# VHH binders against o75319, part 89

Target 1, 181 residues: o75319
Amino acid sequence: GNHIPERWKDYLPVGQRMPGTRFIAFKVPLQKSFEKKLAPEECFSPLDLFNKIREQNEELGLIIDLTYTQRYYKPEDLPETVPYLKIFTVGHQVPDDETIFKFKHAVNGFLKENKDNDKLIGVHCTHGLNRTGYLICRYLIDVEGVRPDDAIELFNRCRGHCLERQNYIEDLQNGPIRKNW

## First folded at step 7 (VHH)

Design g69 (framework vhh_h_nbbcii10_fgla)
Fold by ESMFold2-Fast, scan of step 7:
Structure g69 (fold): chain B 181 residues (1-181), chain A 124 residues (1-124)
Amino acid sequence: as target 1 above (181 residues)
Amino acid sequence: QVQLVESGGGLVQPGGSLRLSCAASGFTFSYDSDYALGWFRQAPGQGLEAVAAISGSGGRTYYADSVKGRFTISRDNSKNTLYLQMNSLRAEDTAVYYCAAKYWPLLYGSYDYWGQGTLVTVSS
């Protein structure tokens, strides 16, 4: 039935929490219908995501889904206690200011409501790398005042894969700060 | 067809500096290269340790905690060559150093192409 995303198997399912932040990045979970095309060790369902987060002694409090599709899994596949936010983003393109604003607003809102716990904000696109890494780094640079190279290094180390798209890296290093708080 | 050849190894005293080179053939470095390039080392009786890597996109670097602030990785696309500048060398840096390449622009994970290695000995 459904096709596995190109290069999806090349990436680690889940990274590590980014120290000093509430972020954790991962590749898109695939609902049970995709398992017919996967070996048991390749499966990464929504349930597998939560099990892997638990294995790290962490807990998700929000999922931000940056994919341009809903074919990989449904919000109904997630625990009802974990908020789900969809921000449609197109691959290959640096996210526009409106998208950056929506991401920042969601993160700031979560942090204000979760001051008394240590729950994580899970962020993913298809591979959990380029769009995911861009928006997390953009938040750290614009809101937290992190140096661009430090934000990128922290993301790359914790994700276990480096940002691949030069246009994304260039925008993070030399692009304007987006003051859309 | 893809070949990596290391050079620049040798004997150096503690606190000294050494520069390793890795000449690549069978593929071309470019500003937007899909090849991630790295340096790995193996000390006597130890396993392979990742030392430093530079992305295929040319802008990202990784360093092992043991070498941060002392080693610098760089690439020269016009010469199709990868470098490792090693400063403030210590006895524990003694190892065979390997150049490695991966087709995808990932700094972490497994590498597909390897050089033969060059020996670095740090001794008084």
Scores: ipSAE 0.000, ipTM 0.103, lowest interface PAE 19.2, mean pLDDT 84

Design g7 (framework vhh_4orz_3)
Fold by ESMFold2-Fast, scan of step 7:
Structure g7 (fold): chain B 181 residues (1-181), chain A 120 residues (1-120)
Amino acid sequence: as target 1 above (181 residues)
Amino acid sequence: EVQLVESGGGLVQAGGSLRLFCAASGFTFSDYAMAWLRQAPGKRREWVALITSGGRTYYADSVKDRFTISRDNAKNTVSLQMNSLKPEDTAIYFCAAKYWPYLYGSYDYWGQGTQVTVSS
C-alpha cells in the first residue's frame, strides 16, 4: 500500500548540512500517489526535496537510501544527474558490519570523485533519524576520529531531532570501531 | 616533504587585530580542506575555522563574526584574519590540512603552530 509511514509527519523534511562534512539528512520523500493522504503543507516529494536543498544554497551529488522498501519513491523519480544508492537496512537493529562497510565505501568513493566541488551526500531512512544518524555518526567516529558524543550532538543539531534508539546510541558511544582493512 | 608553516603570530592588545598565514607544500593544496585550530595553556585543542576545497567556510561560535578564514590556491596559502581580539583568544594557533572535510580531530597534516598572545 499507499499508507504513509508511522510518525513520518512528526519529523522535519530536511535537516541542515552538517558543518565540515558533506552530509545532509532527511526523511523519506513520498511519490505523488501519497499526496492524496497529505495536506499541501505536509507534502514532501522527491521534487520538494531538491527544492528545499536549493533553498539552503546546497546541491545533492548522491542519495543513499537506507529503507528496506521501494514503495515510497523510485529512483526514476530523481533527476538522472544525481546518483542513487540503495543500502537495505532493517529498522531497530544496529546495522551489521557489511552494511557499515558498504556505507563507508560509498561515502569515500563519492568524496574522492567530488573533491573539486562541494556537493552533498544526502542520507535517509524512513524518518531520517535513527538508521541515518547511526551510519553518519559511525562514519564520523570510525573514519574521521570524531568523539562519539560530539558526532551525536552534531547530527542531532543539524537534523533538528535527537537520535531516539538507545541501542544505536550505546553502540556509537561504547561499541567497537569497525575498521576497513 | 609535506610542510605547513604558520606565520603572523605575536603580541596584541585586547580589541586589536592580527592576521595569520599558513604556507603549504608537498601535497595538492587545492584538493584539501584547510583548518585553524588553537590550544590555550592548560586547555584542550579546539577547532576555530575551516575552509573546504570548494571555498565554503565554517566557524566556531566563539569566533563567529570576528574571524575570517580565506585561501589562495595559486599561492598554496590559507589565512585567518582575527578582529576584536580578546584575552581568551590567547593560544598557539595550528594550521591543519585534511582531504576529507572534518571540523575537529583527525587531520592529515599539521603545522608546528604560531603563538598569539592578547593582553588585557
Scores: ipSAE 0.006, ipTM 0.280, lowest interface PAE 10.3, mean pLDDT 88

Design g70 (framework vhh_etentamig_d1)
Fold by ESMFold2-Fast, scan of step 7:
Structure g70 (fold): chain B 181 residues (1-181), chain A 121 residues (1-121)
Amino acid sequence: as target 1 above (181 residues)
Amino acid sequence: EVQLLESGGGLVQPGGSLRLSCAASGFTFSDYAMSWVRQAPGKGPEWVSGISGSGRSTYYADSVKGRFTISRDNSKNTLYLQMNSLRAEDTAVYYCAAKYWPLLYGSFDYRGQGTLVTVSS
């Protein structure tokens, strides 16, 4: 259906690039069929996403979509020059090891192929907060050696909203490091 | 353009205290994680302490934990290191270093000229 996701309007569309990383987080873009239920200032289509990234003087090189649905927009709504990766991630639960490893593999592959540019990895779930923040922070902790509280603080500051799910925060702070890709 | 200027070094007796400062200019200070790195005569560099861009999170090497306190004042673009219970092995040139957040460990983007700390009777 064409119903707006719960609380979607409560979140900033796009965060800022996380300094020292290639990550930028945002909420799910909504294809034009949703716009009749939105005021002009509430619209956030795939085109709006790319315009807002450009306004920050940044460029997307990869989009990782963590939603457990395809109803919000289609990959075909994105520029053909920007790779799109779908990782179906169940909400509310801490992402499983397979999901974490898929995310790490995609990020590492992108970084190896983009050593000569400064293009960003855009990551989103429905609100661009809990699943998105978890996987970005998990990558920074496990791969880059960032302390959990530092990773969470950086994500919260750049996203403009704090991680909300206590089970996600607890896993990041006290959970085991996942040492494979 | 970019400058990191350390101050506060000097001669101090074992068990004494010293406070180092680092004045930063030419970049957005709050976007950078800051570290103190020391180098003793004839030795390689040793990372001592680090602090997040906001100042909320701090890191310490085991050799200084419980004795040194890192802090920053983003309104003044200044980094500090409070050094207590100083030992002869703390004798080194202390460098202020900046790294684009969050990559705190590894190669630094900017490094100062250093300030000498000598702990000796």
Scores: ipSAE 0.000, ipTM 0.159, lowest interface PAE 10.7, mean pLDDT 87

Design g71 (framework vhh_4orz_3)
Fold by ESMFold2-Fast, scan of step 7:
Structure g71 (fold): chain B 181 residues (1-181), chain A 120 residues (1-120)
Amino acid sequence: as target 1 above (181 residues)
Amino acid sequence: EVQLVESGGGLVQAGGSLRLFCAASGFTFSDYAMAWLRQAPGKRREWVALITSGGRTYYADSVKDRFTISRDNAKNTVSLQMNSLKPEDTAIYFCAAKYWPLSYGRYDYWGQGTQVTVSS
């Protein structure tokens, strides 16, 4: 079935680019088959995602999908010019070190290959909030040296919603820095 | 177009106080973290204090409990209250702006600096 994710309608589809970074966060796009359960203003398909990014005068160069499912949309629903990376993450749990390092390697590789353009790294989980915010903030803290509270504040401001999971927030604020293998 | 203008520097005796001001224009001040950095003769520039867009403050250990950073978003100003000044505080003090603060990171905008000299 085409069940809309719990609370999916409660969140803004796309945040703003996080200034000084290549990150933009959004909630999971829903393929055409979900549209019969949505009002026109609630629709957020893969096409809608790219239209909203373009409306901000930005361009996606990579999508990192953090959901543990492929039922919401298929990679084939995305333009062939935009790389797609799937990192399976379980909700509610702080991502493990392997997941964190996969994310960091993907980001670093993209930045190295795209130093001649200003394309964005789009990151999403189901709501584009907890797993998404955690991994982006983890990158900023561990790789960029950003203070945890400042990384969280920047993400919250640009996403338009505050990180909700206390265990994620606590790990960012007080947990160990995950260095390279 | 973007401008940061420092004021309030000068000569002061050890144990004295000074207040530095930085007037910002040409960008949305309330969205930026504001910082003070200083450079003593023959030394590298060092970070002194930072105030985030949300108003949280951070200080270098060398100035903690002596200096206070504050901001006024209505006036587009950031200030640094410097108390119990020491000769080692002698430096050119720079105002800097960044969309998010980094301990060792780059700033987006810089002022021209204001001289602070503390005599023994």
Scores: ipSAE 0.000, ipTM 0.145, lowest interface PAE 15.9, mean pLDDT 87

Design g72 (framework vhh_4orz_3)
Fold by ESMFold2-Fast, scan of step 7:
Structure g72 (fold): chain B 181 residues (1-181), chain A 120 residues (1-120)
Amino acid sequence: as target 1 above (181 residues)
Amino acid sequence: EVQLVESGGGLVQAGGSLRLFCAASGFTFSDYAMAWLRQAPGKRREWVALITSGGRTYYADSVKDRFTISRDNAKNTVSLQMNSLKPEDTAIYFCAARYFPITYGSFDYWGQGTQVTVSS
């Protein structure tokens, strides 16, 4: 039937807020129906996500879901006070320029509307690592002018796992800046 | 400390109406989604209706267009208006609370239930 995503258990559920930014990264939450396949300490439902964020004295203001599926949880499983945005991305490939544009637009819109608070932008793919790390780092490099190696190091430290895909790292370090998106 | 107390159950003829109430105490009511579930003798509990902290409503197909859930945050109450009742609606009705909107089948707090009997 519905299986736990490959290697999902290998990753920490939620990283730390990236200092100087509004970003926090995490792996995909799994609905309660998946819990029969998990030990209690392995569970990471939408409820568990918000509890873990609160334990860090943080508050989510937006969730950006980068997975290519809706089988893991439904938007209606989230509090109504937290907007949900779906950007369908395929794993293994560097996100295309249109996807990068959508991500930048969503982040800029959130920051404009939330200038008077300190709420976070939560970003996840399946593992909260490669697609998630790429798009966050791409934003920091292209929009905030952060050096690529500094952005990658910051993400890796705060997520608690290093970006694994060499093609993503190579594009961040040496690829073109998508400045007009 | 946390309590959910149901009222308004009773006997009614098929085609009739009843209104159930649930009074909540011991938690920040306005932050919680509120639901009604029911259990008939010898059957599993099934979800009937849910209202989120933001006021969105959801209904099981079996009760859609017949039942209406509403809440009053000033009085810490949730109510279920039941119209066009059928014998199949006969069950104990439970009030339940959950911090997250729409977590079907899993709730943080439960009431003790109120009996609804619909005769043909």
Scores: ipSAE 0.000, ipTM 0.109, lowest interface PAE 19.0, mean pLDDT 86

Design g73 (framework vhh_4orz_3)
Fold by ESMFold2-Fast, scan of step 7:
Structure g73 (fold): chain B 181 residues (1-181), chain A 120 residues (1-120)
Amino acid sequence: as target 1 above (181 residues)
Amino acid sequence: EVQLVESGGGLVQAGGSLRLFCAASGFTFSDYAMAWLRQAPGKRREWVALITSGGRTYYADSVKDRFTISRDNAKNTVSLQMNSLKPEDTAIYFCATKEWPLYFGSYDYWGQGTQVTVSS
């Protein structure tokens, strides 16, 4: 369908790069067919995403799409030069260990192949908040050894919105470190 | 053996400036990101600034526009220029480094620190 995701307009399109990392988080871009339901200042297409990243003097090297749908935009709507990875996740539930492993593997592979540049890993779900924030923070905690509260604070500040789902926050703070990468 | 040695700390009045230096040895300096972190008495270490191997810089909001991090790969040195110092900048300042991947909250090697005291 061509309906705008619930609360999608409530969130900033794209956050800031998380300092000391290669991560940047954003909400799902919407292909041109959605623009009939949006004011010009509300539009956030794949093209708009890349324009906003350039305005921050950054460059995307990978997009990780965490949505459970292909209806918002298609990989073909992205520049051919930017790799796209789909990891299907459902909202409301903490991602399982297999999903966490896939995310960590993709990030580690990108970083290994991009040692000589400063390109970013763009991560999004529908709102670029709960699933996105969880997986980025889980990576920082498990792989980089960051304290959970520090990872969450860094994500919240850079995204411009705080993680909303208490079960995600509790898993990050009190859950076991997953050594599954 | 990786060694990081900080210098340049001292006592300065509010509004003044200090320049900190970190001399690095025992690794291929140009391949590593370099960071400055600080710790005030009774508080956790706080990240201050980061410079990537490629020279890109990042700053904590508390020090942005006042501090400048730079590196000299020929001399294996990273420096932190601190301007418009405030009493709340009083802390032990640590040089830290990590090989790839780049993250300032998890560093592989640390120096012993250099004390900075800013009087009101």
Scores: ipSAE 0.000, ipTM 0.186, lowest interface PAE 13.0, mean pLDDT 86

Design g74 (framework vhh_4orz_3)
Fold by ESMFold2-Fast, scan of step 7:
Parts: structure tokens; C-alpha cells; sequence
Structure g74 (fold): chain B 181 residues (1-181), chain A 120 residues (1-120)
């Protein structure tokens, strides 16, 4: 049903743009039906997401949804002007090479089509932390050649929460570069 | 007008210490990663140490545990404390600045360098 995700309230709704990149991370927005279980201060709907992004003087050009469910909100809850991409990503496990490849292709395609603007790629999983942080950092390391610890520090600071899953951190620091052609 | 001005270089005996300073002006210092690179006679410039805008530090293996990079955002300075100096550390040391999100790529701003000579 309409149960609030475990520990969802423990995380800030939206991070800040990661400087030098087009990325911004956030936790999953919850559609109107979830508001019955939330105090007004705790609400974070798709509308709230866009309001918070505008408050930062930023604009979303793409949302990448990494959750393994569609129960939290529907693409139709988003403005028609913002493309939505779903990449079903299982939690707890390091994302597989196919998932990493799909993420890289989506990001590269967006950047190619948006050379003349400064719109952001919004990325979220349930908490906007582990799967989200892993894939953003993996992109920065593999495609942009950022050193792993710098990518992780950048993500942690801008998200306002540190990556928690040791297996994700170890893969980023010590794992092979994924040369997905 | 962007300027990076190094100081603190000189002649020192092996096993000795030196502290290099870099004074920065003309840009928002706190937004930039600051680095030290060096160039030995007849060699390419090599990276030595970097401090991010958030204060995290990184070192080349050749200087790890001997050198310490630090910054003072209130004074717009970055410094490099060099201990247990070896003759192979002899080089011109350059201060450089780059966007803090990229550590592998080129630098936006460079100082003119300061000479460090380590006698055996």
C-alpha cells in the first residue's frame, strides 16, 4: 500500500547541484495519497520538489528514477516539460554493468541534447543516497575521470548525507573502471 | 586579475624541512581546489598534493607521510609543509588552482613557481 518508505523522513528532501556537473540528487517524492501520514512540514510531493529546485535558482531538464517500484509517484505527476526515465535498480547490491551502462547513456544523451542550456539531471532512488550516489559517482569516475574519493566527497557534501553502503564505497574506490562503450 | 604567488623555497640539507606558501587573489578562493606540482630539471611537471575546497587532502605516493598540504580560507593561502626532504625532491614547486570537482584535468590558474634545492 501507501506506507511511507523506511527511514524516508531521516533524509533531506533535495541536495544542492554538484558544482562542475549537471547533477542534483534528492529522495523520492511522494504523491498526494501519502500526505495523510505526514505532517505539513514533512510533505515532499513532485510539486514540492520543483519548488525547492526553483528556490535554488535551478531548473530540472531530466529526472532519472532508480527505484524498483512505481508506487511512490507516477510520471504524470511531473510537469510535461521534464522528461522522465525509469531505470529499475535493486537496492543493497552494487548496480550491475548493464544498469551502469544505461545510466551513462542517459546522462550522455541528455548532455548532448542540452549543450545550449544549464538544466539539471535530477537523480533519485528511495532516499537519494546509496544507489543515487553510486551511479552519479560511477559516472564521474568512469566518464569524467574524477578521482573516486573526490567524487564521493562532492556527492556527500552536496547531498547533505554520506554514502552509507560499504560495498558501494569499496567498488567506487577499488573496483575497475566500467568501460561500457 | 588573478594571481598566485609562491614563497618559502630555498636550499635545505637532506632530512631537513621547508614550508611553502601560496597567496591567492582575484578569484573566490574557497570555491577552488588548490594544488602543488613540481618540475625537476629536464622532467615534466608532476602533481604532488591537492586540497579540495572542503579541506580533503590527497598526496602523490612519493611524498605521502612526508608532506602536508593545508589551506586558510580567511587568508586566501595554501601551504605545503615538507619534512624529511630528499635530494630527489629538488624541483621548482608550483601552486595551481582548479575547480574543486576535477582533480585529474588541467588547472585554471598557475603561480610562477618557487625553487627548492635539497643537498645530499
Amino acid sequence: as target 1 above (181 residues)
Amino acid sequence: EVQLVESGGGLVQAGGSLRLFCAASGFTFSDYAMAWLRQAPGKRREWVALITSGGRTYYADSVKDRFTISRDNAKNTVSLQMNSLKPEDTAIYFCAAKPWYLTYSGYDYWGQGTQVTVSS
Scores: ipSAE 0.000, ipTM 0.142, lowest interface PAE 13.8, mean pLDDT 87

Design g75 (framework vhh_4orz_3)
Fold by ESMFold2-Fast, scan of step 7:
Structure g75 (fold): chain B 181 residues (1-181), chain A 121 residues (1-121)
Amino acid sequence: as target 1 above (181 residues)
Amino acid sequence: EVQLVESGGGLVQAGGSLRLFCAASGFTFSDYAMAWLRQAPGKRREWVALITSGGRTYYADSVKDRFTISRDNAKNTVSLQMNSLKPEDTAIYFCAAKDYYPLLYGHYDYWGQGTQVTVSS
């Protein structure tokens, strides 16, 4: 009985690591109960996610789940060795300052504790595009001093899809820098 | 007082080699990722190579297989071995440090003053 997210099949499952960062973006994995509604080549389970990451010679050290639901997969579907962080975000709206703060602190904490390895921070929303791209780019702009257009171009290239929501793009380009606490 | 001091730059002919050094002081060097960036006349600063605190290395496509970054934590030094140099490698080369992974064109915590590398045809 689980419904496939709208347009989910239109997006590449996993992007490439964003060079010079620890970020990799992907669309939401779907647990086994969704597979009856998918052709074999359309399946993208949590297991498929880890297989595709290994195929790129990369390893996940953290997953940040930005969806507003837990219906698509459970943390228990992930390897016990990979930390999972849920940050509930609503689609269509630019994430609020509290959400941006939580994301930045999770990333900074991971990076400081993982200086001795090369593990990635995997970030996803439903399509791995708008909320995902916004928060990654917001981190790059506010914390790392990257120019907004450069951050957006890097994300678009590595994700394999361009950010679609004009309000997200405008906030990244013209919005205020949100200082870390 | 934090300092990064580059050395080893100079004039070299195309196809030649140079080794750049960066001596670090005033911070716990072994905890920092170290990077080399370069800036050619009239161009933006671009990232060249990075070595993590754990010793993992990354290179820009333009220098891959020609340049090698390494570090010596006992001497607080990072080096860049540059082989098969091309005229387009002519730039001021900067050493930079960050206490976690830096971005290709992002913010670093500490910077050196730079060392000039000139490659003649």
Scores: ipSAE 0.025, ipTM 0.419, lowest interface PAE 7.1, mean pLDDT 88

Design g76 (framework vhh_4orz_3)
Fold by ESMFold2-Fast, scan of step 7:
Structure g76 (fold): chain B 181 residues (1-181), chain A 121 residues (1-121)
Amino acid sequence: as target 1 above (181 residues)
Amino acid sequence: EVQLVESGGGLVQAGGSLRLFCAASGFTFSDYAMAWLRQAPGKRREWVALITSGGRTYYADSVKDRFTISRDNAKNTVSLQMNSLKPEDTAIYFCAARPGYLYFSSRYDYWGQGTQVTVSS
């Protein structure tokens, strides 16, 4: 379908860079065909995303798209210079270990190739909140050794919205560390 | 044998300055991010400042613009310049190390013994 995602308008388009990391989170950009269903101030296209990142004096080096659909925008809507990675995730359920490992591998590969610059890894799902926040926090906890409470607080503050799904929060706080990545 | 040895702590009056040093040995210092954390009486240990292996610096809001972290890779040392000290800065200050270029965490591989800083009112 061609429907605007439920509650999409309730969320800020782009968060702030998470200090001490290369992560920035945002909600899914909507391609030009969705503009007829949005007021001008509600529009958030791929172009709008890059404009907002630049307004923060930041630069994207990678986009990781966690949505289970390709209907909102196409990779071709992004600048050719910015790599795009699709990791299909289903909403509502904690991402499985294979998904977590793919995310970690992509992040580590980017960081290894970008040691000499300060480009950001942009991560989004539909709302840029639950799946996005889970995987970013999971990376910080498992790979960077951040305390779960500190990772969640950092994400919530920088995204401008708190993680909403209790099962995601519970897994981050009390779930096992995923060592195989 | 890995060692982190802090020095420079002591008693100072409010508004004064102290410079803490941490001498590292037993690992490739230049590959590690170095941090200062502190623990006040009856409180949890809190992160204060970090310098990455590449030289980027990060500070807790409570110390921003008052403290400066720096490193000397030739001497395997990290230092913390503390200006405009307040009674609330009274704590044991710990040097800590972790591999990596960009890092924000309370988890570290190596820790020093700590050095006491007491700021009198």
Scores: ipSAE 0.000, ipTM 0.174, lowest interface PAE 11.6, mean pLDDT 87

Design g77 (framework vhh_4orz_3)
Fold by ESMFold2-Fast, scan of step 7:
Structure g77 (fold): chain B 181 residues (1-181), chain A 121 residues (1-121)
Amino acid sequence: as target 1 above (181 residues)
Amino acid sequence: EVQLVESGGGLVQAGGSLRLFCAASGFTFSDYAMAWLRQAPGKRREWVALITSGGRTYYADSVKDRFTISRDNAKNTVSLQMNSLKPEDTAIYFCAAKPGYTLFSTRYDYWGQGTQVTVSS
């Protein structure tokens, strides 16, 4: 349906680029059919996403959509020049190893093919927080060797909201490194 | 045979400058990101600066605006210009290489032996 996701209005639409990385996190954009339930200042369509990224003097080169639904917007609502990747993830549970490896593979492939530009990898789930923050931090810890608390602090600061799910935080801080290089 | 060989270290007074060089051989230099890391007495090794294969530069907050990293792909060299040196910059400085598309990773494919920098107060 056209129901606004629970708590969606509580979050900033787009965070800041995470310094030293190609990541930027945001909440799910909502296609025009949702706008009848939103005040003008609450609207965040796919077009609004690209306008806000441009306002930060950044450019998207890839969108990774972590939601378990396609009801919020369609890939056709995005510019044809920006690749879109869907990785279906269920909320509440820590993403499984297959999902983690898929995310890492997509990021590594993008970075290898885009070493001559500074385009960003945009990552979102419903709120752009828990699943999004987990996978970005997991990448930074496992692939980039960042300390868990530093990765979490960097994500929280740049997203403008702190990771909320204790099981995600616990896995990042104390869980095993997933070897997949 | 892969080698990274640092040079240019030494003793300098606070406020002075040094330029470090790293000569690379045995791999396709232009495909690699090059970094400088340092280890001070009694402290953990810390990242200082990185230059990507495409020439983008990144710096630790502690050295920002004082240090400049650059590379010369024709000569297979990376350099670190260190200005306004402070006693707390005293460390062994290491040159390291990793694939050019990875940023801020502490995992490097190749390492130099290090060069000592000592800044007197």
Scores: ipSAE 0.000, ipTM 0.227, lowest interface PAE 10.8, mean pLDDT 88

Design g78 (framework vhh_4orz_3)
Fold by ESMFold2-Fast, scan of step 7:
Structure g78 (fold): chain B 181 residues (1-181), chain A 121 residues (1-121)
Amino acid sequence: as target 1 above (181 residues)
Amino acid sequence: EVQLVESGGGLVQAGGSLRLFCAASGFTFSDYAMAWLRQAPGKRREWVALITSGGRTYYADSVKDRFTISRDNAKNTVSLQMNSLKPEDTAIYFCAAKSWPMYYGTEYDYWGQGTQVTVSS
């Protein structure tokens, strides 16, 4: 079906760039076939995503898609010039070490190759909140040395919504640092 | 040096089963994610299943609960068990290997030549 994800309309389409980082978080874009179930002001297609990023005077250099599904949009719906990385993550579970290390590797590689520009890393899951916020905060804590509560507050403020999954918050605050070998 | 060789393709009736194999050589197999992708006539290549270096599996919605991917690191092989086959599963099936990053249907480091699967109604 072309059913809209549960609670998808409850979230802002795209947040603000997280100051001091290259991260911007957003909810999953929905391809044209979903527009029959949306009012014009509710539409958030891949094209709408890029338009909203431009309205903030920002530019995407990478999209990291954390959803466990292929049904919402296809990579071919994105501009050819923007790299797309799929990391399959299941909802509700804290991402495993393999997933965390893959996310860190992709971010580190992007930053190394984009030292001379200000392009952003766009990260999304279904709502652009729990899996998205967890992996961004995990990166800031483990790689950048940010205090857990500061990372969470920064994400919440810039996304415009607070992390909801208590197990994710608990792992960020009290869990072990995952060393990036 | 690097080779991926598929086998096990063929003709099968709708509702039947088939098992595909891919033998890998020329790289450190245990460090790579292994995938199966397929391409039907006149269509773009689509991703079907992936097994990570750590053994975690992922499936396309169209094959979920019907296909099972597995690997044997001692033999450098990956296999795809296909159950409850449908005419829509008719395609050339490709084995592919990826060290990093993982892309949805875009790029892989190494590809096999493909094996034909035909499901008749």
Scores: ipSAE 0.000, ipTM 0.154, lowest interface PAE 14.2, mean pLDDT 86

